# Designs tried in a protein design chat: VHH binders against q9x234. Part 13

Target 1, 288 residues: q9x234
Amino acid sequence: RTFSEEIKEELVNVPFGSREEVISELLGFIKARGDLDVKSRHIVFSLHSFAASRRLLNLMKYLSKPVSEIIVEKSHNIKKRYIKITAEYSESFMVIEPFFDVALFVSFLRGLFLSGGSMTNPRYHYHLEINLFEEETLALTRKSLKDFFNINAGIIELRNTRKLYIKSIKDILVFLEAIGVQRKLEEIDRIVTERKVIGDVNRTVNFIEANAIRTANSTARQIRAIELIKENMGLENLPEDLRRVALVRLRNKELSLRELGKKLNLTKSQIYSKLKRIIKIAERFGDV
Short names: E, the ipSAE of ESMFold2; O, the ipSAE of OpenDDE; V2, 0.75 times the mean of E and O plus 0.25 times the DockQ between their complexes.

## First folded at step 1 (VHH)

Design u16 (framework vhh_surovatamig_d1)
Fold by ESMFold2-Fast, scan of step 1:
Structure u16 (fold): chain B 288 residues (1-288), chain A 120 residues (1-120)
Amino acid sequence: as target 1 above (288 residues)
Amino acid sequence: EVQLVESGGGLVQPGGSLRLSCAASGFTFSSYAMSWVRQAPGKGLEWVATISYSGGRTDYVDSVKGRFTISRDNAKKSLYLQMNSLRAEDTAVYYCAKWGSPYLTGFDYRGQGTLVTVSS
């Protein structure tokens, strides 16, 4: 099962609060995945999550709201299964204002996430999103996430979809804790910590590799310059101080500038300066 | 130990004004929606107005729209109801309640109430 489904399985077991909180959670289901048919007095939920479906049925049972049909279907185009749940429409489904306080809002968020939310496995990317078509509801949800939990959520609007998303791992953890995730938070913390350790090791290796490449390129350029002088004018035609440096460099290709300096009783800066002059001389004979 | 203490009620003539206050303690006032509800003599509880946790949203029963204004001061942990153009039908005991919805019939942590009498 997906990582999202594992989180949703844990949410099925969150204890029910007040009647108002249960209604607010149901409103979350409705706003994310409910199609209302007021004339026939029915609401149809089309859910891709079996965990979300079980939670919805538990909410309906708690509220003594009848469910008239449950169908598990497979899309003939996509070959994906989904669950259709048909319930009698009641205006009592819509009487709670979920943005008025923190308890109602948390319950609403749980319903939204169960019905229309997903989270990428944190081993790969830090990303949580919720599908929300209604512009006003999305705007109020974003504002309330900021106001109650200091969560910074972004909005993506595409031709046929509108999404609320969270990219910060800190904000994602606050969100998941708020809606009632507990055991999965420990697993996520372990993955995040492991990724930080791996990231630190990778950064260190990349830094060493880059430094090694720069050093090798510098040494290679120095040797190429000396060989070019040797072939075109002869090292004996260099000033004595430059000739000594050129000869020591050729005999000790693996040594650092400091180590070369010790062999000639010169500072690292003096060796660098003399090698720079050698390279300048070599430029007249070819590319260095 | 949640406590709500209402004040500001009294006798007023039709067309007059009153301002009710509610002092809250024992909970994080700034995180919860607050409501005013009333009970007229011999009648049940009636929801009057609700204000969101931040004060950014308000809602009212139709009979008081345009006459009453609900407000809050989160720094002072206080809720207010400004009542203008009062009518005899507004006579009731007014209660402060921790409440998220105008359509619910129960209450969480209402106070002792304050009596408003509109009479000539």
Scores: ipSAE 0.006, ipTM 0.306, lowest interface PAE 11.1, mean pLDDT 78

## First folded at step 2 (VHH; framework vhh_lunsekimig_d3)

Design l09a (at its last look DockQ between E and O 0.12; V2 from the best seeds 0.00; counts 0 for: pae O 7.5 > 2, placed apart)
Fold by OpenDDE, look of step 2:
Structure l09a (fold): chain B 288 residues (1-288), chain A 120 residues (1-120)
Amino acid sequence: as target 1 above (288 residues)
Amino acid sequence: EVQLVESGGGVVQPGGSLRLSCAASGFTFSSYALYWYRQAAGIERELIASITRGGSTNYVDSVKGRFTISRDNSENTMYLQMNSLRAEDTGLYYCAAKYTGYRWSPQDYWGQGTLVTVSS
């Protein structure tokens, strides 16, 4: 089972609210996956989720709206199943204004997500999306997400579809909680926490490694410079202060600049400056 | 204690105006979406206007262009400006607050209502 399906399975058992809320949820299904056949006055829902299908059937049952047909079709893609649910169209389904009331909106969102929504496993990346073709509904949904829940959703327009998406894990959690997800939120939270820890560890390790490399390279360059001077000019021909630093550096190849400073009663900055001068002198004799 | 108290109702002639207020206390006002309902005699209560936490407003068609819902979070008060009142606007007007926070625990609060009578 996909992560999305697991979430949807949980949503199947969300208690029904008022009749209006139930209708609002149904409206979500309609807007995302419902096709109206005007001639037959039937609405056909094309769903990819068994959980979504179960929820839809439960909604229809609650509303005493008979389902005329249920067909499971195999898509060309072995992994995708289509569940087509056919029911008689009723104008009552469209009378609800889901953006007018927060309870209706939440129900509406539940329907949208169940029928047309998906979420990536947060172990990989943070992404929740809902397929919604109708531009007006999409815009209103985005606006209402912002207004009711301060969720920042984006819109993607593709060749044959439009999508609402949420990238922020915080916003995703708010969204899922709003539509009735509970148990799965705990799992998501654990995953997110784990990722954070791993990320922090990796950053720390990378930082340490990078610094170690930089230090090693710098130290190596200093030593090379000193050796080059020794070979070509002799350390005795260096200014006294530089000679002192050069000798201490050669004898203590593992020490930091600060530690070198301590040995010579100089600051890190002073040591650095002197080593820089040494390097400059060495450059006269070759590549350092 | 949670309280919603409506005020501003009364008798007005057709074409007149009224401003209703709903004063809230006992809960975090800014975390709630706010609503005005009305109930005419013999008719079920109907939602007529709403305002979200973000200030977005919605109206039923029958009041669009005539009524304006607003909120003042600093005063914990919601308002309904009613202009061009009609006889059909007569009824008991209720304010409601519904939780829209980040937690899934909706809580609804209702006022006792204020009577609006539009008559010649």
Scores: ipSAE 0.015, ipTM 0.348, lowest interface PAE 7.5, mean pLDDT 87
Fold by ESMFold2, look of step 2:
Structure l09a (fold): chain B 288 residues (1-288), chain A 120 residues (1-120)
Amino acid sequence: as target 1 above (288 residues)
Amino acid sequence: EVQLVESGGGVVQPGGSLRLSCAASGFTFSSYALYWYRQAAGIERELIASITRGGSTNYVDSVKGRFTISRDNSENTMYLQMNSLRAEDTGLYYCAAKYTGYRWSPQDYWGQGTLVTVSS
């Protein structure tokens, strides 16, 4: 099952709080995936998650609102399922205001995520999103995420669809804790730590490789510079201190600057300065 | 609009009792953890008692056994029963409501304070 579904499985077991919190969570389901028919007094929920479906049924049981129909439809693809749940509604479900009371807001967010949310496996990429078409609800959700939690959420609009998304791992962890995730947060913390360690190792390895390439190229440039001087000027016409360095470098192509310095009784800095002067002289005769 | 209003403060003799009330409106009271703080002159505000949304209580050592925090969710009211009062209990008493997690802390709600004076 997907990483999102693992999170949703944990959310099924979040204890119910006040009745108002339960209604606020239900409103999240309604806003994300509910089709309301006021005339018939029915709501049809279209869900892709069995965990979300179980949570919805638990909410309706708590509210003493019977479910009249459950239909499970399977797509051509065995891994895709649609679950249609038909229930009677109360007009009181629609008057709750989740955006001005953080307790109601976190319950509302839980309902939104269960019904219309997803998260990429954090081993590969940090991304959490919620399908939420209604513009006003999306705007209020984004504002309340900022106001209550300092979460910076963005909006994706594609082909007459609309999604709220969060990319910062810090913000994703805040979001998940707020809606009631606990055990899965420990797993995510471990994954984030592992990725940091792997990233640090990769950057260190890339630095070592780049430095080795630069050193080899620098040695090649030094040899080319000395050859240009030899061909165009003659090494015997270099100042004595530079001639000594040039000859020792030619004879010891594999030595580091420190090792060359030892052969010449010079510090690493001194040998580098003399080689830089050799390169500068050689540049008068060609590309080094 | 969120409001927390303390009442029940006053002047009492050492060894006496007071019961403080904190009346709340404008938020889902039963969903919040509730706190009593006190502030004596020249001292920073200090937490003295708390009660979770589930009713679990916690006290600082200086008030254990003397003070009792309680909540009545049907009346949106929190109480602090203060017994065996001492001169060092003198101060402003504030109620607060909080809904916080490990990784997040939205703005807390605070009352304006009620004065308790313990004097001979």
Scores: ipSAE 0.507, ipTM 0.814, lowest interface PAE 2.1, mean pLDDT 85
ESMFold2 (binder alone), look of step 2: mean pLDDT 81; pTM 0.806

Design l09b (at its last look DockQ between E and O 0.41; V2 from the best seeds 0.00; counts 0 for: pae E 14.7 > 2)
Fold by ESMFold2, look of step 2:
Structure l09b (fold): chain B 288 residues (1-288), chain A 120 residues (1-120)
Amino acid sequence: as target 1 above (288 residues)
Amino acid sequence: EVQLVESGGGVVQPGGSLRLSCAASGFTFSRYALYWYRQAAGIERELIASITKGGSTNYVDSVKGRFTISRDNSENTMYLQMNSLRAEDTGLYYCAAGYTGYRWSPQDYWGQGTLVTVSS
């Protein structure tokens, strides 16, 4: 079972509010996955989630609207199961305007997410998306996410798909809490904290590597390296540019790299590069 | 119309107690996280306590152990029990409601405030 489906299972149990909130949630299902059959006055929902299907059936029962058909089949074209639910249409479902009342808006978002939304497992990547093809509804949803919650959502438009997406973990958590996720938020918070600790460990390792590089600038290590080369190879066998640096360093133990560079008419970066090469050569002969 | 109305403010001695109430109407109270804010003279409004939809509470250090936030969803009312009051607790107390309950979101609704004065 996917991470998205676990979230959707929790959303099935969100208590119903007002009748208008229930209709607003249903409108989310309609806008994401509903096809209106005007002749028969029915809506056909095409869902990929059993949790979403159970929630939809509960919404329709609450509204006293009959469901005339439920079909579960495997679609070869998508290589995924489809749950088709045919329910009676009411004009009142389409009159609700969810974008100007926060309670209606979060109900609408819950319907959108249940029917057409997904979230990656946060252990791997932070990404939440909603398939929402109708341009006006997508624009109003994005605007209302910003207006009500300061959520910055993006839009992906391809020839046959249109999606709203959220990549900020802070914004994702706000979104999930708004639509009624409670218990799953604790799991997500733990995963985010674990990833932060791992990232801090990696930054600590990079800091240790940077300290090792700064230690290569240490006069004692540089002199040790030059001594190893002198004893095992002879300084005369170094390339002349490195031999010159080695001799000047031995002669001037207390100078900084900047000061050595000035004596040799080299930049700090150039003197550092040459001393690093000297150390690398010396490592062939012993511990530096 | 959404309303949040605070009550229960007044004058109290140091070490005394007060109970503030926040009566809500015009929205589905049980779906909102609830907050108490305090504003002392010349200072910006500060969050002091919160309670989520699920009942989890959080407090700023200066009130932890002395103040208790609670909610009664059947009466659409939030409370702040304030014990061991100090002079620095003097200020205007606001209730607020936010749908998400996440502390990073702006609050959706605010009350007008009730004054608490702690003086001897």
Scores: ipSAE 0.000, ipTM 0.232, lowest interface PAE 14.7, mean pLDDT 81
Fold by OpenDDE, look of step 2:
Structure l09b (fold): chain B 288 residues (1-288), chain A 120 residues (1-120)
Amino acid sequence: as target 1 above (288 residues)
Amino acid sequence: EVQLVESGGGVVQPGGSLRLSCAASGFTFSRYALYWYRQAAGIERELIASITKGGSTNYVDSVKGRFTISRDNSENTMYLQMNSLRAEDTGLYYCAAGYTGYRWSPQDYWGQGTLVTVSS
């Protein structure tokens, strides 16, 4: 069972609202996965989710609209299936306008997601998408998401379909909550929190390690420089101020520049400057 | 026209009580989660209490045990009972409504606020 299917299973039991809301949800199914055959006066829904199918059947039952046929077919992929639900076409399904009322819109979104939507496991990455072919409906959906919920959705155009997608985890959570997800929402929130903690820890560790490496390399270079001078010209031939710093650095290899400064009554900057000069002198004798 | 109107604010001594009301009109009240915010001087507005469409309540720690949020759908009114008031509770209190109730959900409607002053 996929993460998406788990969400959809929860949605099966969302209480029905008004008749208009139910019709709006059905419209979502129609727009995402319904094929209208005007000649035969039938609509065929092609679904991949048992949960979505159950929800659709419940909607149809509520509306006293009989289903003429249900077929489960295996796809070319052994792990996938098609559930085809056939019902008589009715103009009453198409008269609802879901984009001007937030309750109707939310119902519409529920239908869209159930029939054509998917979500990746948030443990890996944040992505929610809905397959929707009609450009106008896609545009209106995107606009309404922004207007009603301040959700920023993107659109992807493929050769044979279009997709609406949401990448922000905050927006995804708002979306799911809006269409009636509750228990799974809490689970997702926990996962996101865990990821955040892991991310913060990793960043902290990386920072500490990087800083430690930089410091170690710098200190090592300073020591090498001083030793090189000692071997080639002698420390006694350094200017007095540099000699003092060089000696203190050699005796205190573990101390920071600030701490060295304290010992010599100099600032960190002054110590740094003097060590830089020492390194420059050392470079005359070899690689530092 | 959508309207949220707060009332019940005023001056009260520390340890005292106030009851705020938020009267709503122009939208289907029962379908919205409701929120109380407050804003103290020089501080950003903060959410302090919420109640879902189903009646579930949530509070920030600073008001937990002292404040009670409630709603009456028949009257399209939300309430905030504030007990054991403290000086730090002083601020402008806002009523808000949102169709969704998740913590990251934006609120759709706002009131103008009512001033609460806790002072000896």
Scores: ipSAE 0.203, ipTM 0.653, lowest interface PAE 2.4, mean pLDDT 89
ESMFold2 (binder alone), look of step 2: mean pLDDT 85; pTM 0.845

## First folded at step 4 (VHH)

Design a1 (framework vhh_lunsekimig_d3; at its last look DockQ between E and O 0.37; V2 from the best seeds 0.00; counts 0 for: pae E 13.2 > 2)
Fold by OpenDDE, look of step 4:
Structure a1 (fold): chain B 288 residues (1-288), chain A 120 residues (1-120)
Amino acid sequence: as target 1 above (288 residues)
Amino acid sequence: EVQLVESGGGVVQPGGSLRLSCAASGFTFSSYALYWYRQAAGIERELIASITRGGSTNYVDSVKGRFTISRDNSENTMYLQMNSLRAEDTGLYYCAAGYTGYRWSPQDYWGQGTLVTVSS
């Protein structure tokens, strides 16, 4: 089972609200996956989700609207099963305006998501999308998401299809909670938390590596400086304290400043200062 | 005027039970999701239970199986049945209402709180 299907399975059991809310949810199904034939007065829903199909049937049952036909088709070309549900069309379904009432809008969103929505496993990527062709409905949905929930959704047109999408994990969580998801939210939270931890670890590792590189570069510069002095003036011509540090540094190229200090009974700061002086002397002879 | 008034708090022994009530007025109760929060001494307020307009409930793990949130729209009252109470359940309990219905956002209305003390 896909992560999306698991969410949809949970949504099947969301309690029904008012009759208007149920109609609003049905409207979501209609807008996303309903094919209306006004002449025959039938609507055909084409669904890919068994959970969505179950929810739709439950909605129709609640509304006492009979389903005339249910067909499961196996696509030879697409490893996808299509569930086609045919019912009598009623204008009463279309009179609902879901964009001005938060309860109706939430129900509408539930229908949209069940019929045309998907979500990637948050372990891999944060992405929720709803396939919806009608441009006006997309625009109104986007606006209402912003107005009611402060969700920033995008719209994209690809291959003659339109999609509403949400990328922010925070917004995705708000969306899912709004439409009635509960148990899966906890799972998502855990996943997100784990990812954050991994991210933090990676950042820490990168920081350590970067610091190591900087240290290595500094060490290399110190050694170069000492060698340059050795070549041009001789280490014996350095002040005694600097000479000692220079010799120890050359003999211990892998040691940290702290460790060098321990060998010489000096603090890290003292070693640092002396090495700076050495570098300054070396600069008289060339680039260090 | 919008009001949320909590009641039912008190002192109880570990393992005991309490039932909190939240009486609401001044707004359309049925149009709001409802929440119980609690705040222990020195700790930030935490959400512990929620109930949607449709009656769907959610609980934090620490109270799951012990606490039950419910609502009566006809009476404009929310309840929290608390069973198997523990010392760590001690705190000020707040009821809250939110129109948008998502728990990660600030709620619109808050009660003043009722104190629950679990002690031997």
Scores: ipSAE 0.006, ipTM 0.261, lowest interface PAE 10.6, mean pLDDT 88
Fold by ESMFold2, look of step 4:
Structure a1 (fold): chain B 288 residues (1-288), chain A 120 residues (1-120)
Amino acid sequence: as target 1 above (288 residues)
Amino acid sequence: EVQLVESGGGVVQPGGSLRLSCAASGFTFSSYALYWYRQAAGIERELIASITRGGSTNYVDSVKGRFTISRDNSENTMYLQMNSLRAEDTGLYYCAAGYTGYRWSPQDYWGQGTLVTVSS
């Protein structure tokens, strides 16, 4: 449905690696959306994605950890639909150190993105973010993104909200590849390429229009200069080469410099130089 | 000292074949994913083929079916077999090694390149 959900649907099918990698992915779910009570030994996951929910259940099945409750409901105050999954937690879930092994880290990132991440459709702009309120985990994630992948992630802090974000399309592609996206990467690359082509066309159109306006303004200035000289000095008092150019320009107001050059047997550069001299002379007599 | 050294480049006719080699030293070869890139004059360097630590291969569409990447961990060497060469395959070919195994991530080590020229 949404661009983010399409990515998450693809991630459901990423093959499991080692048991440690599966636990690391689960830790990502816990850190982004888990509400744990160590005393009662329960975790409640609050998820907004059916794909994320399916992946979580698959992780739990792989770990032989039963889920005691699954509820689909809307949030009381903000009318947001969510899926609550309740499970007994194990201390083995928390033993994994995801920040120093790249295989564990990418599994952890996949869990974070599935549970608390989103990406804007790249047709509009480039933005990927992960809700991750816990300050130490967010800092370690940002550091490890830089260390393993050279990804420059930022942090957004709003009232009661803390997010990690990525704005560079290059970094977003690296991130998505790392967590196991394949098909959607090809789609994103096509979108990026299409946006470059549209931008090139628009620049070309703007150049053509600007050049036409610039040419018209230049011709008007030349005519004004010639009229000032005529009114204040007389064209007969110009040097012969300038007088010829002034007369032909005045009688052929629509012609380009190249076309004027043909009439006078001069190059475009030569006629431009002579018109500049005419303007300089005219500046003695008023604004040009 | 880490080194990646390409060899096997040269001049070949369209439709011909070349085999490139990348000899590695100074790091644990079997722990790295390996890559071939090419760079034509005036164009950005592009990834064309990769092989994971476990031997899984990936290719860009422009070379699929014509190029084959392989690795020999016992010889610390990666290969690129290039068949049905076209003029547009002309360029400088680089090998690279990366711990992550991901196409879009920066690679840790690069070779100096070997020139392939496809011309009549």
Scores: ipSAE 0.000, ipTM 0.236, lowest interface PAE 13.2, mean pLDDT 82
ESMFold2 (binder alone), look of step 4: mean pLDDT 84; pTM 0.840

Design a2 (framework vhh_lunsekimig_d3; at its last look DockQ between E and O 0.01; V2 from the best seeds 0.00; counts 0 for: pae E 16.8 > 2, off the site)
Fold by OpenDDE, look of step 4:
Structure a2 (fold): chain B 288 residues (1-288), chain A 120 residues (1-120)
Amino acid sequence: as target 1 above (288 residues)
Amino acid sequence: EVQLVESGGGVVQPGGSLRLSCAASGFTFKSYALYWYRQAAGIERELIASITRGGSTNYVDSVKGRFTISRDNSENTMYLQMNSLRAEDTGLYYCAADYTGYRWSPQDYWGQGTLVTVSS
């Protein structure tokens, strides 16, 4: 199980609040993963998480809304499971404005995260993201995060998708706590603390062995950056020159910058510059 | 009040047939996946048949080709047609309903069961 799924599993058991809160959470599901067909009066949720699916069904049950179909499909291209839940469309789902009330907003966020959200394992990177296509909703969500919780979220557009992301571990913790995560917060805190300790040790060692460690660490950082980009936006979305460097670096993890340059007919300085750019891009998705 | 009431059980000879019914009330029947379980003496309750909201059916191997699960949403009733009954089919038969439709999820509602005895 992924770290995200573990969080979502915990969220399945968050007690329901008021009816309005439940509807707000459902609205989060709709905005993130709901396909509305007004003509047929149906809504189809496409989910990747069993936990999210369970939560959605529990919400629908609570609201006494009928579900007409549940289909589990295996994607041919991506070893990802799709859970499609079909229900009758109700205008009542859309009448709530979750952005003016903190309780409604929190419920809304829970729905968004469950359906379209993910979080990287904090052992590696600090990154939380929510896939949200609708620009208006994205903007309002970002604004409300700032207004209600002082969270600084970013927005990134990748191909045909938009994502809201949080890279600050402090903000991530606030976010998770707000939407009802408890147990996993403790785990995250432990991990973060451990990382800090390791970081401090590394800094001390680097201070003592500054030159030799700097080179090894730089290579590791480059690789991490590239992997992070691959995971979050895909290498195909990098500029061609950066993509080439990224691919060669991944395939040749032990080569020096000079050696990488030889492979690409670039100078060491050019390789260095391009890797710096790659790292900068990766920083959008978390700590590198 | 939610109720699932099984009926149609009885004593039959090997090779005989029975039709079980499960009458549901107190919940939105059409929105639930439905299941038949059975429990033989000294054996753990086992799932034997399921029908989704959309009417897709599944069976365990031991009843395939002999049992047919169906549902009538207009009557809030689920059925189990049992043909070619065997002694090993003897047991308490339970109907169950689950909103999630996931096999690994606990059932939301259970009936009290109906006894099926296959004996010569």
Scores: ipSAE 0.000, ipTM 0.206, lowest interface PAE 16.3, mean pLDDT 87
Fold by ESMFold2, look of step 4:
Structure a2 (fold): chain B 288 residues (1-288), chain A 120 residues (1-120)
Amino acid sequence: as target 1 above (288 residues)
Amino acid sequence: EVQLVESGGGVVQPGGSLRLSCAASGFTFKSYALYWYRQAAGIERELIASITRGGSTNYVDSVKGRFTISRDNSENTMYLQMNSLRAEDTGLYYCAADYTGYRWSPQDYWGQGTLVTVSS
């Protein structure tokens, strides 16, 4: 069994949330592996994972939309086995907007990964990818991964395929946790830890970066950083974009990053990145 | 306006118990993952417990078995039951909420903190 399939087996057991979340997960299956036939008005899902197939059937059962056909075969001239599941589509499957609500987006990502995603064994290298041919959906998925999770995804275009990929192990772990992986994450964490021992030359830099990320999450540390800059440099000597953030944070000590972002017309990820830079500057002047 | 308001802090003897509450308003509480952090004097704020929107919990080793996080979506309130308190549990306790629910992302909302002092 592949590393990807082990992950997918865990995902089969993720509890269903709201009905809208279930439909959003189904939309992920549709966008990655669904083929809408306009003449017959059905959707055919072409899956290579038994776990994905079980999950899809469970989603359809929850929605009271039983499938009309299930075929398991090895296709002519293709050496891979596949599972075709045929269902009549519902207009309601297509009206969900997963890109503007993170709970729906996470469910959508789970459907994408189950149906069209894969991950290499992290013992060898870090690579996660999702088949997503439709350009608009791919662009929105990439944007939402950045907006909601600060995940930097790339795009691969090969022959008749288009894929989204993630290579940063930190981003991969965020992605997997988002879609509901828990126990397999522990295995991945162990593998990453073993590999870090071998990579001694980068040890100090990785520790400092991880600390900065965790401490930037603290309102108290953000305020302390701004105070250090004010005392030692003056806020007017910050780059304008950082100065705006510093002033607004100082005036609004009680607000979350999301609320600060609304005041500054910035996303959560944008304001987080700017506060991280503010903390880095402040560290020149003392403990943050 | 989003608010998270902690309550239930106070002075307690070693071995005692406290129940902290975090009352939330201004957001869709049931859609958020919720967190308890603590900050001892001179120490960085540390995550000690979390609960997903689906009710799955996680704890750091130092509180596992002694603290219990829970949520009541009908009352928009999260709780931390703290049993067998030790002097090293003394600190300022914050609740936090994050729509993304992921430990590598910053939290969306923070409370103001409630002080817990464990001393005899």
Scores: ipSAE 0.000, ipTM 0.155, lowest interface PAE 16.8, mean pLDDT 79
ESMFold2 (binder alone), look of step 4: mean pLDDT 85; pTM 0.844

